VHH binders against Outer membrane protein assembly factor BamB (bamB). Designs and how they scored, part 11

Target 1, 360 residues: Outer membrane protein assembly factor BamB (bamB), of Alkalilimnicola ehrlichii (q0a984)
Amino acid sequence: CGGARELPDLSDVGDGVATETLWTASTGSGSASSAYALVPAVEGGRVYAADSNGRVTAWDAESGERLWRVDTGRELAAGPGAGGGLVLVGARDGRLLALDAENGEERWVSGLSSEILAVPQIARNIVVARSGDGRVYGLDGLTGRRLWIHDRSVPVLTLRGSSSPVVVGNRVVVGQDNGRLVTLNLQDGEVIWEAPVSIPRGRSDLERMVDLHADPLVFRGVAYAQAYQGELAAVGMGDGRERWSRDIPGHTGMAADSRQLYVVDDQSRLWALDRNNGATVWRQDRLQGLRLTAPVVIGGHLVLADEEGYLNWIAPDNGDLVGRDRHGRQPIQRPPVPDGDVLYLLSADGRLAALRLVED

## First folded at step 1 (VHH)

Design e10 (framework vhh_rezetamig_d1)
Fold by ESMFold2-Fast, scan of step 1:
Structure e10 (fold): chain B 360 residues (1-360), chain A 122 residues (1-122)
Amino acid sequence: as target 1 above (360 residues)
Amino acid sequence: QLQLQESGPGLVKPSETLSLTCTVSGGSISSEGYYWGWIRQPPGKGLEWIGHIYYSGSTYYNPSLENRVTISVDTSKNQFSLKLSSVTAADTAVYYCARVTYKWGSTDFDYRGQGTLVTVSS
């Protein structure tokens, strides 16, 4: 059963958008599982990355000079998140670690109720973290002391989640396993609004699996959420009112620009939708069958990484496959991280590359 | 109260695989926040960390040994084990199993077994 895929024929596709390699580095050993959310963080002129064997490293973003490296002694499954002078990593054993961004010194460790598979966030000296049992925590950034907890019933059958809370201003946006998008007050964890994106249906737990597995995307006052088996919805940040919805299930993720939402469906087809009404502008099917990362908008270009180590470049205006460039032969399992005109790419084996767009 | 005890052959021939087991009593190996590991002390030298494991099966190895070492865990027996392949006389040492905790910037071994001498010789 299941999972046999016909790989697309992309032999006719030429080179993509030109990039220059600024520097390369190794995190150590990379990721032990595709379920882990080990993603570079870029903050304050520094790049941070973790490997699943417990190492966390900081590099100068411009030069690639290693600034520090620490060994946490823990299996790391999520992070780093960076901000407020902290580097945050989540461990498989439920420990959330806060490291000093300057030197990697452990500032505090806090125990959460279950394994941490979602990238921790920080804003306004409040750390937001999600445990595998579905709980979302607000912690004091200075001490790691719990400020609040958002708790809900977890379905008896769940996918390994890597859906990260998204912090925007004084709000925390959470995609839940029950198909609901929830917005919390950052300071006290009180629910501001809840919106149904997809309603569980069916008799079995498997049939009722409508997990908002993809990270929510917030762009210009609208939150976008995509259900694993169900709908894609656009919801107003101010009131939680649905703007539009489409029957486009998936778990890979989304990106947006001023005109369009870019979303990958459950067949790895890439859609561009009008952000105002959800109408299809174009669809690109040539990447169907590849395991894709979420799309990334950088310098007026659209790019998706894949399991074969390629960056796939798409024209945002018409969906044309501009070209592909291979960056090693190991899978790229998490979306590249954009910062200005630089793209940070982490391969499953721990290879980190800083690529600058030449055409921008 | 928490006690760790090594067991396994005290003599291994060169090129063979060294196999040791650690039995944990007075506490559960399925304890969150703790790792279970192996360290050794060759005659006249300091302690060398070999590796450690989380009860889920995730492993961390000394890079100098990683191509030869396998650590595994059996939570139902409250045990974890070490296999070190292709041994030479340089692998002669007292081997300790230990509970591993992470403290800032360092790994701490807060409980360890009494140690077992392994001699690589024929």
Scores: ipSAE 0.000, ipTM 0.103, lowest interface PAE 22.3, mean pLDDT 84

Design e11 (framework vhh_rezetamig_d1)
Fold by ESMFold2-Fast, scan of step 1:
Structure e11 (fold): chain B 360 residues (1-360), chain A 122 residues (1-122)
Amino acid sequence: as target 1 above (360 residues)
Amino acid sequence: QLQLQESGPGLVKPSETLSLTCTVSGGSISSSDYYWGWIRQPPGKGLEWIGHIYDSGSTYYNPSLENRVTISVDTSKNQFSLKLSSVTAADTAVYYCATPYIRYGSTEMDVRGQGTLVTVSS
């Protein structure tokens, strides 16, 4: 329960940033669970998306022409991730599937230790995948053979869902259930450094949950991680040393530009912080009470999607709510995916839209 | 609102198998938005996570207990269960069934039964 949540009065807010709908498509039935990480992937002029009922589809990014569609016969819970000629999807039963990006044919299937709720990634012919039990796998991109496993050392009660590992250069950045941020060597899975972001507080396992549930963000040599109950920290990629921290808990996620970090807290308040020292530049509270996706920076604008199907547009320089536009009436549970001046939006019911920013 | 209720014997003999059941009401155990778990608190100690099960049937156990623990789901009865084999006095504890949950940015914490005391004694 939790009682009635007070929704904000946004009736005075006009239309947002102008967009042109390039095309729309259906992925199928959409997402069966808010814990699933079904997000479009954009790679090589193509858009890939999956639904919970097993369909994976590829479209031409410019025209929206369907290039291929396959039915995997599995309940899909994560992905796709795309790269290296592969489209990667994770299944509820722990199977990780690698499909050929050109035609959708299955190249290999690998079994992980539990359900896959985090978007798989590929870099340098190595697939990185996280299973729901917290394990992170490095797999050979050609065969799906296991190269290494990173196992979390602390068995702990966690929230359902998984932050996605982030691959940067030869490093894998992992937000752990125990509140620690870890970087691994992509080639062998060895720990390079480990940094505490938040420490468990309280006496019950529920009170002590400090999952780094929000996806970590790596931007210009700094890793940003936000704990579910605890702190937001900026950590140097080279040494794992904390640069600054703030008591801004949350699970929604972050975005950055050259000057500022944008972060959503546990009350759905949007903060802009100076990236160098974490000082507050502005805070926007008008969206408090809405269930928001992580912020996205696109074309000099900041946008967040919400549970009612709106895109909420915020001015990055002062936090002003520019406007909002409704794209369907189903929840948007994952952040829109930017690619150049195009935003790819996937609704919980499987509606996919490609939106292009129209001028400034 | 989701409610959880433990049931099972309050006394079990050493070397026997402890069996507890959690009845779920106000929600479906087959919902993909939840996972279902068991936690215990021995006298004078903190909470110890035992394990949990996803709606898929996949189980994850505390490594210290994994050789003795089985968690299962009965969707027809809207229940999930714990079996702990080869019990000793060290297994004396209050046992809770619980399910933490995030949906649409809201967290449902502390969704658990009232707890049931299990004493291991001859």
Scores: ipSAE 0.000, ipTM 0.143, lowest interface PAE 19.2, mean pLDDT 82

Design e12 (framework vhh_rezetamig_d1)
Fold by ESMFold2-Fast, scan of step 1:
Structure e12 (fold): chain B 360 residues (1-360), chain A 122 residues (1-122)
Amino acid sequence: as target 1 above (360 residues)
Amino acid sequence: QLQLQESGPGLVKPSETLSLTCTVSGGSISSDDYYWGWIRQPPGKGLEWIGHIYYSGSTYYNPSLENRVTISVDTSKNQFSLKLSSVTAADTAVYYCARETYVYEGDTFDYRGQGTLVTVSS
């Protein structure tokens, strides 16, 4: 028996890790769908955020002063990604927009083959974006011209939304809907290695769903990938060889520190696994029944946001539920973004908060 | 300041095993943050990654060299070593030990030793 729709009783849980609110802002109308990957980006002392109705805004990270706001005129579904002087947003109609990070002016627009539901990335003047049909594109950062396309993944039945590619050095790590983790060369899109994480099996399309829907996590030379109805695997970045695997299916996502991998399973149970061998260190079941975001490691603390607007603080060493704090009443659908000792939190209604961990 | 120093024979006969040691000073090899690896550069060619080790003993090798390579670590001596079996003239190279932040081809090394030339010849 594995039902998990009943809300947990957390009335005994006190306040969480102390934070100071540096500033709050509105991004506009918020997110129109839980499938959208609208996540704050922090880059060069600035915070960028987008709403579903086409607004993209930049704030000073320290003060929260609005630097610029533009209306793209499009339904935005992913982003922003920020880097290389650009702010990148993906639209529901397949358009990828590159805005000038200084003033928000459109630098270029490129059309992809399907809706963009994954946060675009940029590294070494190459933009990496994924369309909903599973294709991954490398685009020139200056012009938006296509440099390469990876389309070996044939679309299968998958979860709403799409995992974001992860760029590390000159490599692009992609979780595919067919249960495979692929690493591409950033410059030319050629496959460096491909590793099976989960293999489709069963009689129906639903039973064969093994999408690597959660964003892959790359941490200190190891790529971690979790399948919706299959395995969690750790593979070496150098050759894609499996180090270990566990039968821990899920779609929420992961975080790591030097000792442990933190992963949420399909029942919203939080696991801490030894990164070297995948052995269970602890499991926290008290959040079962909540719709959780991926865990975030910040300042030696572990935090997960939920659909009721709470930040849930967990002790990394033993999995104890330290406490929880409510930041509004709207769902938090994407993980908070850490930058140093500051946590950027975006609620579904478009409320953005910058929270600094209180020292000691 | 962290320093890495290679040591071992500069001449190895064909078909024998090449054995090198890296001594780490100015920092601990027992760190959760790093891998400790070997790379080589044949005369007139580019760098080739050989493999690396985590201080717990977990190893990862270049697939083209995997059947010939063994890397080991001795945390009590703050050292790690390379054994490359069945050497040929093609294994003649300058060998470097290195500290790595990522398991990645293409120079993700924080620190590198000075290098030691190993010549495979009778």
Scores: ipSAE 0.000, ipTM 0.177, lowest interface PAE 14.3, mean pLDDT 84

Design e13 (framework vhh_rezetamig_d1)
Fold by ESMFold2-Fast, scan of step 1:
Structure e13 (fold): chain B 360 residues (1-360), chain A 122 residues (1-122)
Amino acid sequence: as target 1 above (360 residues)
Amino acid sequence: QLQLQESGPGLVKPSETLSLTCTVSGGSISSSEYYWGWIRQPPGKGLEWIGHIYYSGETYYNPSLENRVTISVDTSKNQFSLKLSSVTAADTAVYYCARDEYTIEYSGMDVRGQGTLVTVSS
């Protein structure tokens, strides 16, 4: 983000929601850049993680036993995504690699048009990947052969990192650098609908930057998208029509539960909005000044990680800061991954922890 | 094979509440993968989405109808229902229940019932 900022005084905050460390592991060297989207993937009782130096590792989710580790020989910038028997990682040089989930052997490599900074996805034997130039690809999961490409115009000035496409059923939801949310047919890449989330304003290219940099969130038939400058919008998945919008810009990301949308704004203020109409339920400002990850809903709790290595626990009902717990001193740059009652936490230096919520 | 079947009165008087039930057979309504909803087609017009419900009871309504619409789910009977209050002649339409992974819309419905004609007349 560049430049100094004032950190909040949270010395009065006690311990957060109790967790038990099931196991810890190292991915290797961690992430070489805060722009990289290196995030654990949890699939089929396994955890997969990658480091910037080319290592991809699989562990048993329950025990933390290492099942395999491979060295791809590439600078990895995104992933892994896991599914359909594959582990998918994207490289700085534009190569998308598919590894066998059972043993880590390379199944195929496909070249995309520029660096891969967004987590690749797979559904229904179709791999969806985004390159940094804004193109979205559909590839055959078995061969890596291109099935379709969605090409878009890129603004003169755009954020270097890319939001990850979200696959829901037979649709691909893409947040574009031009402020538009697009839904594609998974099978052929045809545009189903396109919705404006934020309209550029101002005189300069910098002032007119409206990238949908935060990952879109799809929850129960509604797509939520947040612009770097401008609006947060709720859009119907079936018709692409805006349901509501709010002037809550940001780039961090969102989570939802059955009642509320949780969103972080450009000042690291956490908002809870009524999902049906966007009305503010509560706002938590105490984390302002921290570089936060997207919120995560787990076991009826809300948690955000930060640049100081803390998990910050928020009560979903009223936004109270319940407590915080430090998991090392290195930044946590991507949201923890929930799976049932377990959080998988990856620090910037490559430390991976599996944390189980203690039932009370 | 999954089948949806609409049921309810074919004639409703103006100002009264229209009530329809959809019975789901061949599959469970308690699925986290699907939404269950209602769409209608007035005579000589296109399809109009009314709303949908998730098995948890969470609802999403067409903004033009939201002040009059209630959709509910009964997982024990594998059914969901529509109530539309304060009906007028403009509410005369063929009503369909449907399943989809997203909000129910004019195109892209996964499974749909055969439809039931509801006439609003005195």
Scores: ipSAE 0.000, ipTM 0.177, lowest interface PAE 14.9, mean pLDDT 84

Design e14 (framework vhh_rezetamig_d1)
Fold by ESMFold2-Fast, scan of step 1:
Structure e14 (fold): chain B 360 residues (1-360), chain A 122 residues (1-122)
Amino acid sequence: as target 1 above (360 residues)
Amino acid sequence: QLQLQESGPGLVKPSETLSLTCTVSGGSISDSDYYWGWIRQPPGKGLEWIGHIYHSGSTYYNPSLENRVTISVDTSKNQFSLKLSSVTAADTAVYYCARDWEYTVSDAFDIRGQGTLVTVSS
């Protein structure tokens, strides 16, 4: 834990997948902490983004023209989540804010039990939010009134930051700090199933960290979860039964296509696994030493952003490093957001870019 | 040999509910390794996933269709069924029932039926 991390030599790597910059914008002052989950949201032809100083902005997705900007007066740490006519942002002081998507007017504010570091979700007029103490809330989208709360055991030491709950149909998938994946009923918060992904072991609090810190991924009926110091597991959405598991710890996140799961391990190595059985198809090690974002699948391409401001393009079929393109010199701390053939990229300093794939 | 067979009306009027049944023979629908579902192919378009069901009754629907779709399973009859409400001409398609390791459309379903053409017309 005292040694300097060496950056890889990638000077031999050429340009990546061709993109056209449609527009660029500023969110304001950027992100005050790498633990904050400030990510663009794309909904209904609009892009929403927040900064740490309390600003939330909406732009037209096609033109980049600013539609509205509001100042919440709060240190924002998570969001926005967008849907149901609302833009949802979470604050460091535990306040969850719902803004009108049309004009940015505050609709309601609800207090949660601790800081909000996970992107709030909304589905079927129910807002799902997670506080830093591990609690998950279901709130009425119209009023912010609490409908239910899910509260399970919290380890003494956890990673700062929280995985975001994932809403699929009438289910909420939660990666817990105790190494368990749980699925809740969206309407009442009752547990449908709970699956152990990783079990704490060792004697120190540091040795026992098994946080499901990476966001769970739900793809074609399977929930994928990765523990910080433990297993990667594939779990059936219908019954919570484990399909397969691998000893591939990490905290960065995952993406999938019809054939493969793409996962970053704790050494920033990128793995492609057969989704059906977890067998290794390929591994790409050249990005070791970089702090990577979760992989993103867009237009048949695989891309990861890094702390040096690069987009790293990987061939999904064999794991070859196709190329790299630098988008400024500030860190990119959250995965770019795909929407069709457009990639929305937010840098730590608050620079937002809309990039369109130019390839056929 | 495992076989899946669709049955139901080939013509449905606009605004009515489309009802299809899939009969499974040569294997058990209560197999915990599999999901059972429906996909369709409109004329001149690709395959579109409708939804899947697990033998426990847990359902997974295409978000674009979920307000109109109900899938149910009858383990005693080794059957599962689709109801699609408020149909329009856009729902005209060949409908397939399928078995899969997962709950959405893939390039290769494990097993699918022969398909049944459903035309929505007044």
Scores: ipSAE 0.000, ipTM 0.189, lowest interface PAE 15.4, mean pLDDT 85

Design e15 (framework vhh_rezetamig_d1)
Fold by ESMFold2-Fast, scan of step 1:
Structure e15 (fold): chain B 360 residues (1-360), chain A 122 residues (1-122)
Amino acid sequence: as target 1 above (360 residues)
Amino acid sequence: QLQLQESGPGLVKPSETLSLTCTVSGGSISSGDYYWGWIRQPPGKGLEWIGHIYYSGSTYYNPSLENRVTISVDTSKNQFSLKLSSVTAADTAVYYCARYTDIYEWSGFDYRGQGTLVTVSS
């Protein structure tokens, strides 16, 4: 939501973690909506990115040399996902496109039941995609033919956009609009387990919104899910049993390291929780009033991007705001993508930067 | 017939890294249907899960051991390996390699090796 909100005074905050710009590029026009999940994909030494006007581009990850660019002729809302020799993009009209990763040629197009607002995934030649009506599809990576569909009832009201399914081995982890975390078998879409993360409460449809809008995070055999109006839960991947839960609602997203879970709440407060029991280690409140991206762990640092074009660097050990650096004046609406010591940053206007950490 | 066989030193000194290899025969590790992992049994105690790996390299570790454990896979040799750092006498156990069918918990294995005894002592 808009409206006049007070931005934090961060004028006392110095420069952040030093980075070297390896290269910059333009994806074209950028994203037409903050609900769109247009995020760079890094795969096989290449970076792929899409814009809302239908362009998909591949660059060499080291040099930033453009390898190919194609115009799909569609309003793209999600992706790319990359893997198995394919680049996958989802369109506003429900079309899922698979492009050849080598040259950008269209391999297949499949129609889903509604707009695609979640980044498609691919593992073991199976494409996993989610449509806005809540359906999750398994498609053959070679042909785009439907292998399975998972269909659940959706709430009357939900947030614009959708959480992306997460593929872990032979399992697909789905955060549902009804507040349930579901794990499916990748091969046949059969439900392995379902876990309640948040239960709808209240009398109105608006009060009962418990959408698991933030992407689930799977880390070391535990799935973490956060409800829009409700709880944050840690669930065992093997059996779907809750390990712990906290009343920390939000929709921004999470990151983890071996010690801690990092989560942003509905007030843009950043929490570090003990992964084993959910106990608060620290909380950083200075970023309240900013629209933050999900936290990213890179090189022993924690970083969040914001609507003013800043990268905000946080010390993982104590939550101190180390510094911030501005990378243009356009909003950064999706989390930067880490690959080793390189961070790929995409601004809402379509500017892409590859930033290498200079120091750890 | 699928067979899994552990190999590695039977004696490791305290503070060193324990290294074990599992060789798979009669079946391929390069299958998306299975996970491959390690479990152990200290003398007089029950089985303890260590972790497992998918053939692509994705790993899942017991939280109690995760800062000391590395599991890796070599699909060209049809092998996967365990490294456990900073060992103590408490790491003395019979170590087994195992295969799992889409289950992240160690109780879901369908094959395991015969086991190899590792003693941590000077």
Scores: ipSAE 0.000, ipTM 0.158, lowest interface PAE 18.1, mean pLDDT 85

Design e16 (framework vhh_rezetamig_d1)
Fold by ESMFold2-Fast, scan of step 1:
Structure e16 (fold): chain B 360 residues (1-360), chain A 123 residues (1-123)
Amino acid sequence: as target 1 above (360 residues)
Amino acid sequence: QLQLQESGPGLVKPSETLSLTCTVSGGSISSSSYYWGWIRQPPGKGLEWIGHIYDSGDTYYNPSLENRVTISVDTSKNQFSLKLSSVTAADTAVYYCARDLGWYEYSPDFDYRGQGTLVTVSS
């Protein structure tokens, strides 16, 4: 089922790709729920991270020197997102907070319609945020004033948690709970196109659940979306037309390089698909039974974190499990964040590590 | 901070090949989800798209220029290059390298560009 119930035997697997620990830090108390999207943000030579007790901290990315820390006084469930001089965090009570990236001072607070469980984003002075009821908001980056709202089409049963909208250029790509991938105009929230990724089937609401819970991935003019139950689809960004689809359901997430799409299915099997036609290149089944994070491509390597605190390194060319490295015994619940040759890794207890690939 | 910088000769003789290089800093070509390409602006005219390339080597060229254009990428140097053959006075322009969002294979949608370099075609 892809859950963490029957753990695989990986005792034969050696050490993974060599990394150097540049620095470590504590964000505070970590995450109170696996449904929370508390992930480090890397922007402008700085790393930002939040804990669920309300702390937001900034560090120098190279040295790990703490630049500022603030206490928002709120239970934080999503973020930070960083950009445009702002650090954005979403609260369980529906409040979206914008902090000054330089010093952590609150610039504005806006109320959304329900809990914020998706990482807020900013582009072109517009903040994009999603509330747990499925609404997507465009907000003025300077004031937090609402510019537009996009309501979801048809109510369906959804997974606890929400996929993050993806902002690319002047477009916002949204995976909806009804199985549709939607592209919106960033400036006014107008629908540019909609594409069905998976169609609800079955008699019960649970059986008809086709939520695009995994974050959509946009790579080289193609949007990739995966349904919780149903299909994985590749859709052209310009026209919203399906390029190909596969019956590979899941909720974990995806990564891509110039040749391949890497996707985790609902059984925690890792697939590499030809990006042009969706044909299987390889599949790695040895991680089945682990609760995996989305894959990350870094330095010609593929890495996935897991609930046991490991980074699992996979060879992109053939899917071989190269090795594993344990970075503590606490779960890693969100994918490591790549920036150049550095991975930023946040454990559920709030431990943050900056790991640099050592190229020999 | 992503920065693109053009380099190459400012003067090219008619019938020869124009060769320009773009150096990218503050970002990597090899892991990007973007196209990397070239646009030009002839004196007194609007921007004209030349073509763009992925790090894989996949290229898409303006049909009006496709028989004369080659764009290539060198991921080891974080550079990409333009060769335009059989140049004439009509190829005199400011040439820009640019990062393209990749919405369309044959239609540009730029988010960054270099400062530009003037290329004059004359004897």
Scores: ipSAE 0.006, ipTM 0.355, lowest interface PAE 9.8, mean pLDDT 86

Design e17 (framework vhh_rezetamig_d1)
Fold by ESMFold2-Fast, scan of step 1:
Structure e17 (fold): chain B 360 residues (1-360), chain A 123 residues (1-123)
Amino acid sequence: as target 1 above (360 residues)
Amino acid sequence: QLQLQESGPGLVKPSETLSLTCTVSGGSISSYEYYWGWIRQPPGKGLEWIGHIYYSGSTYYNPSLENRVTISVDTSKNQFSLKLSSVTAADTAVYYCAREGYFDLSTYEFDYRGQGTLVTVSS
């Protein structure tokens, strides 16, 4: 829908949390589609980012000095994921590329069954990737050889884009297009448990869309999943048992701290829920009408980016809109990436900024 | 060092309610990271998970036992308790209290467990 929405009046809102720009860089031409999951990865004192035209770049996280840049020759739609000495990017043609984190040299290329729109992950030398047809793959990190595949049919209608699988310990958490949250064993891909978050209802394919489009969030032994048309659920990692659920549909995503879950609903209203029971602590409605990224917790602050290039700062204790700061005029389509007191921000045009929180 | 200790009657009559208390020392029950649970081992059988509680009072029970189980927490005493109603000889077991969490392990597991208390259901 884009520019047809009514934008909120936020002219009374002052400057947000003070940040210092450590460095800025360009990834190239940026993202060709809002369905693409092109997001910076921070690993081992380095920042990695990809653009839709095939460029992947590494910078020193402290200085912003470019360490390497390669052209993959492919339309990239997901990544990078970084770990185990690799940088992983997924292409629209279904190719998953593993690059050497030190120099960007291609280590291997593996073909998946459909376009890759979810950020690949790596843990314990196993690469986890999802293709747009709903399949989840476990691949050997050294060779790209397939170790296992988890195969699921997708609904006739689903949102364009894919939630990224989340790796925690020896488990892979997958939000599925059919409204189910599934946890797989990382080593062999066997199902450990499945939990229904939302059940398709209605007669039309449109009415039956229950895609777990938002990335699942795992925090301190609980997996949180939100359905496009349905419920938000908290599920125990150990047993797959639902702890609580709320009728808060959405597709944007979530963040958590020790006390609260922060979730954006389908109207871009921001909720803070008690993590233990899902009870509402506060709700902030002033950002309604903006296309928001998932919330990010950094330095005791809560921040969301938007389609107009703003960072919107929210007080976690009461939901007050503390302030806003504009970082360019292009949309910010993916959540900023926190690392300590530094926030890495990628705009749709390929502008990358490293912002450090300023303390008094 | 964290320690958990069970207390309660060693003998319960059929149809009555079994009541056990777990006392936690060396750490606080009021934690965002942990559940506090009960598991049992009948003679000659494996461990069976009964249920757990969060410090806020939120409870989760084994579906096979759900209609008979109540777990409660008293954060001021650093204790949590199990009530199991309508007991039969099949409820004879060693009962353990435990701390549960993810703990960066491959599975959600128990990192601390009490020594166990034998409960015999007999007339």
Scores: ipSAE 0.000, ipTM 0.173, lowest interface PAE 11.6, mean pLDDT 84

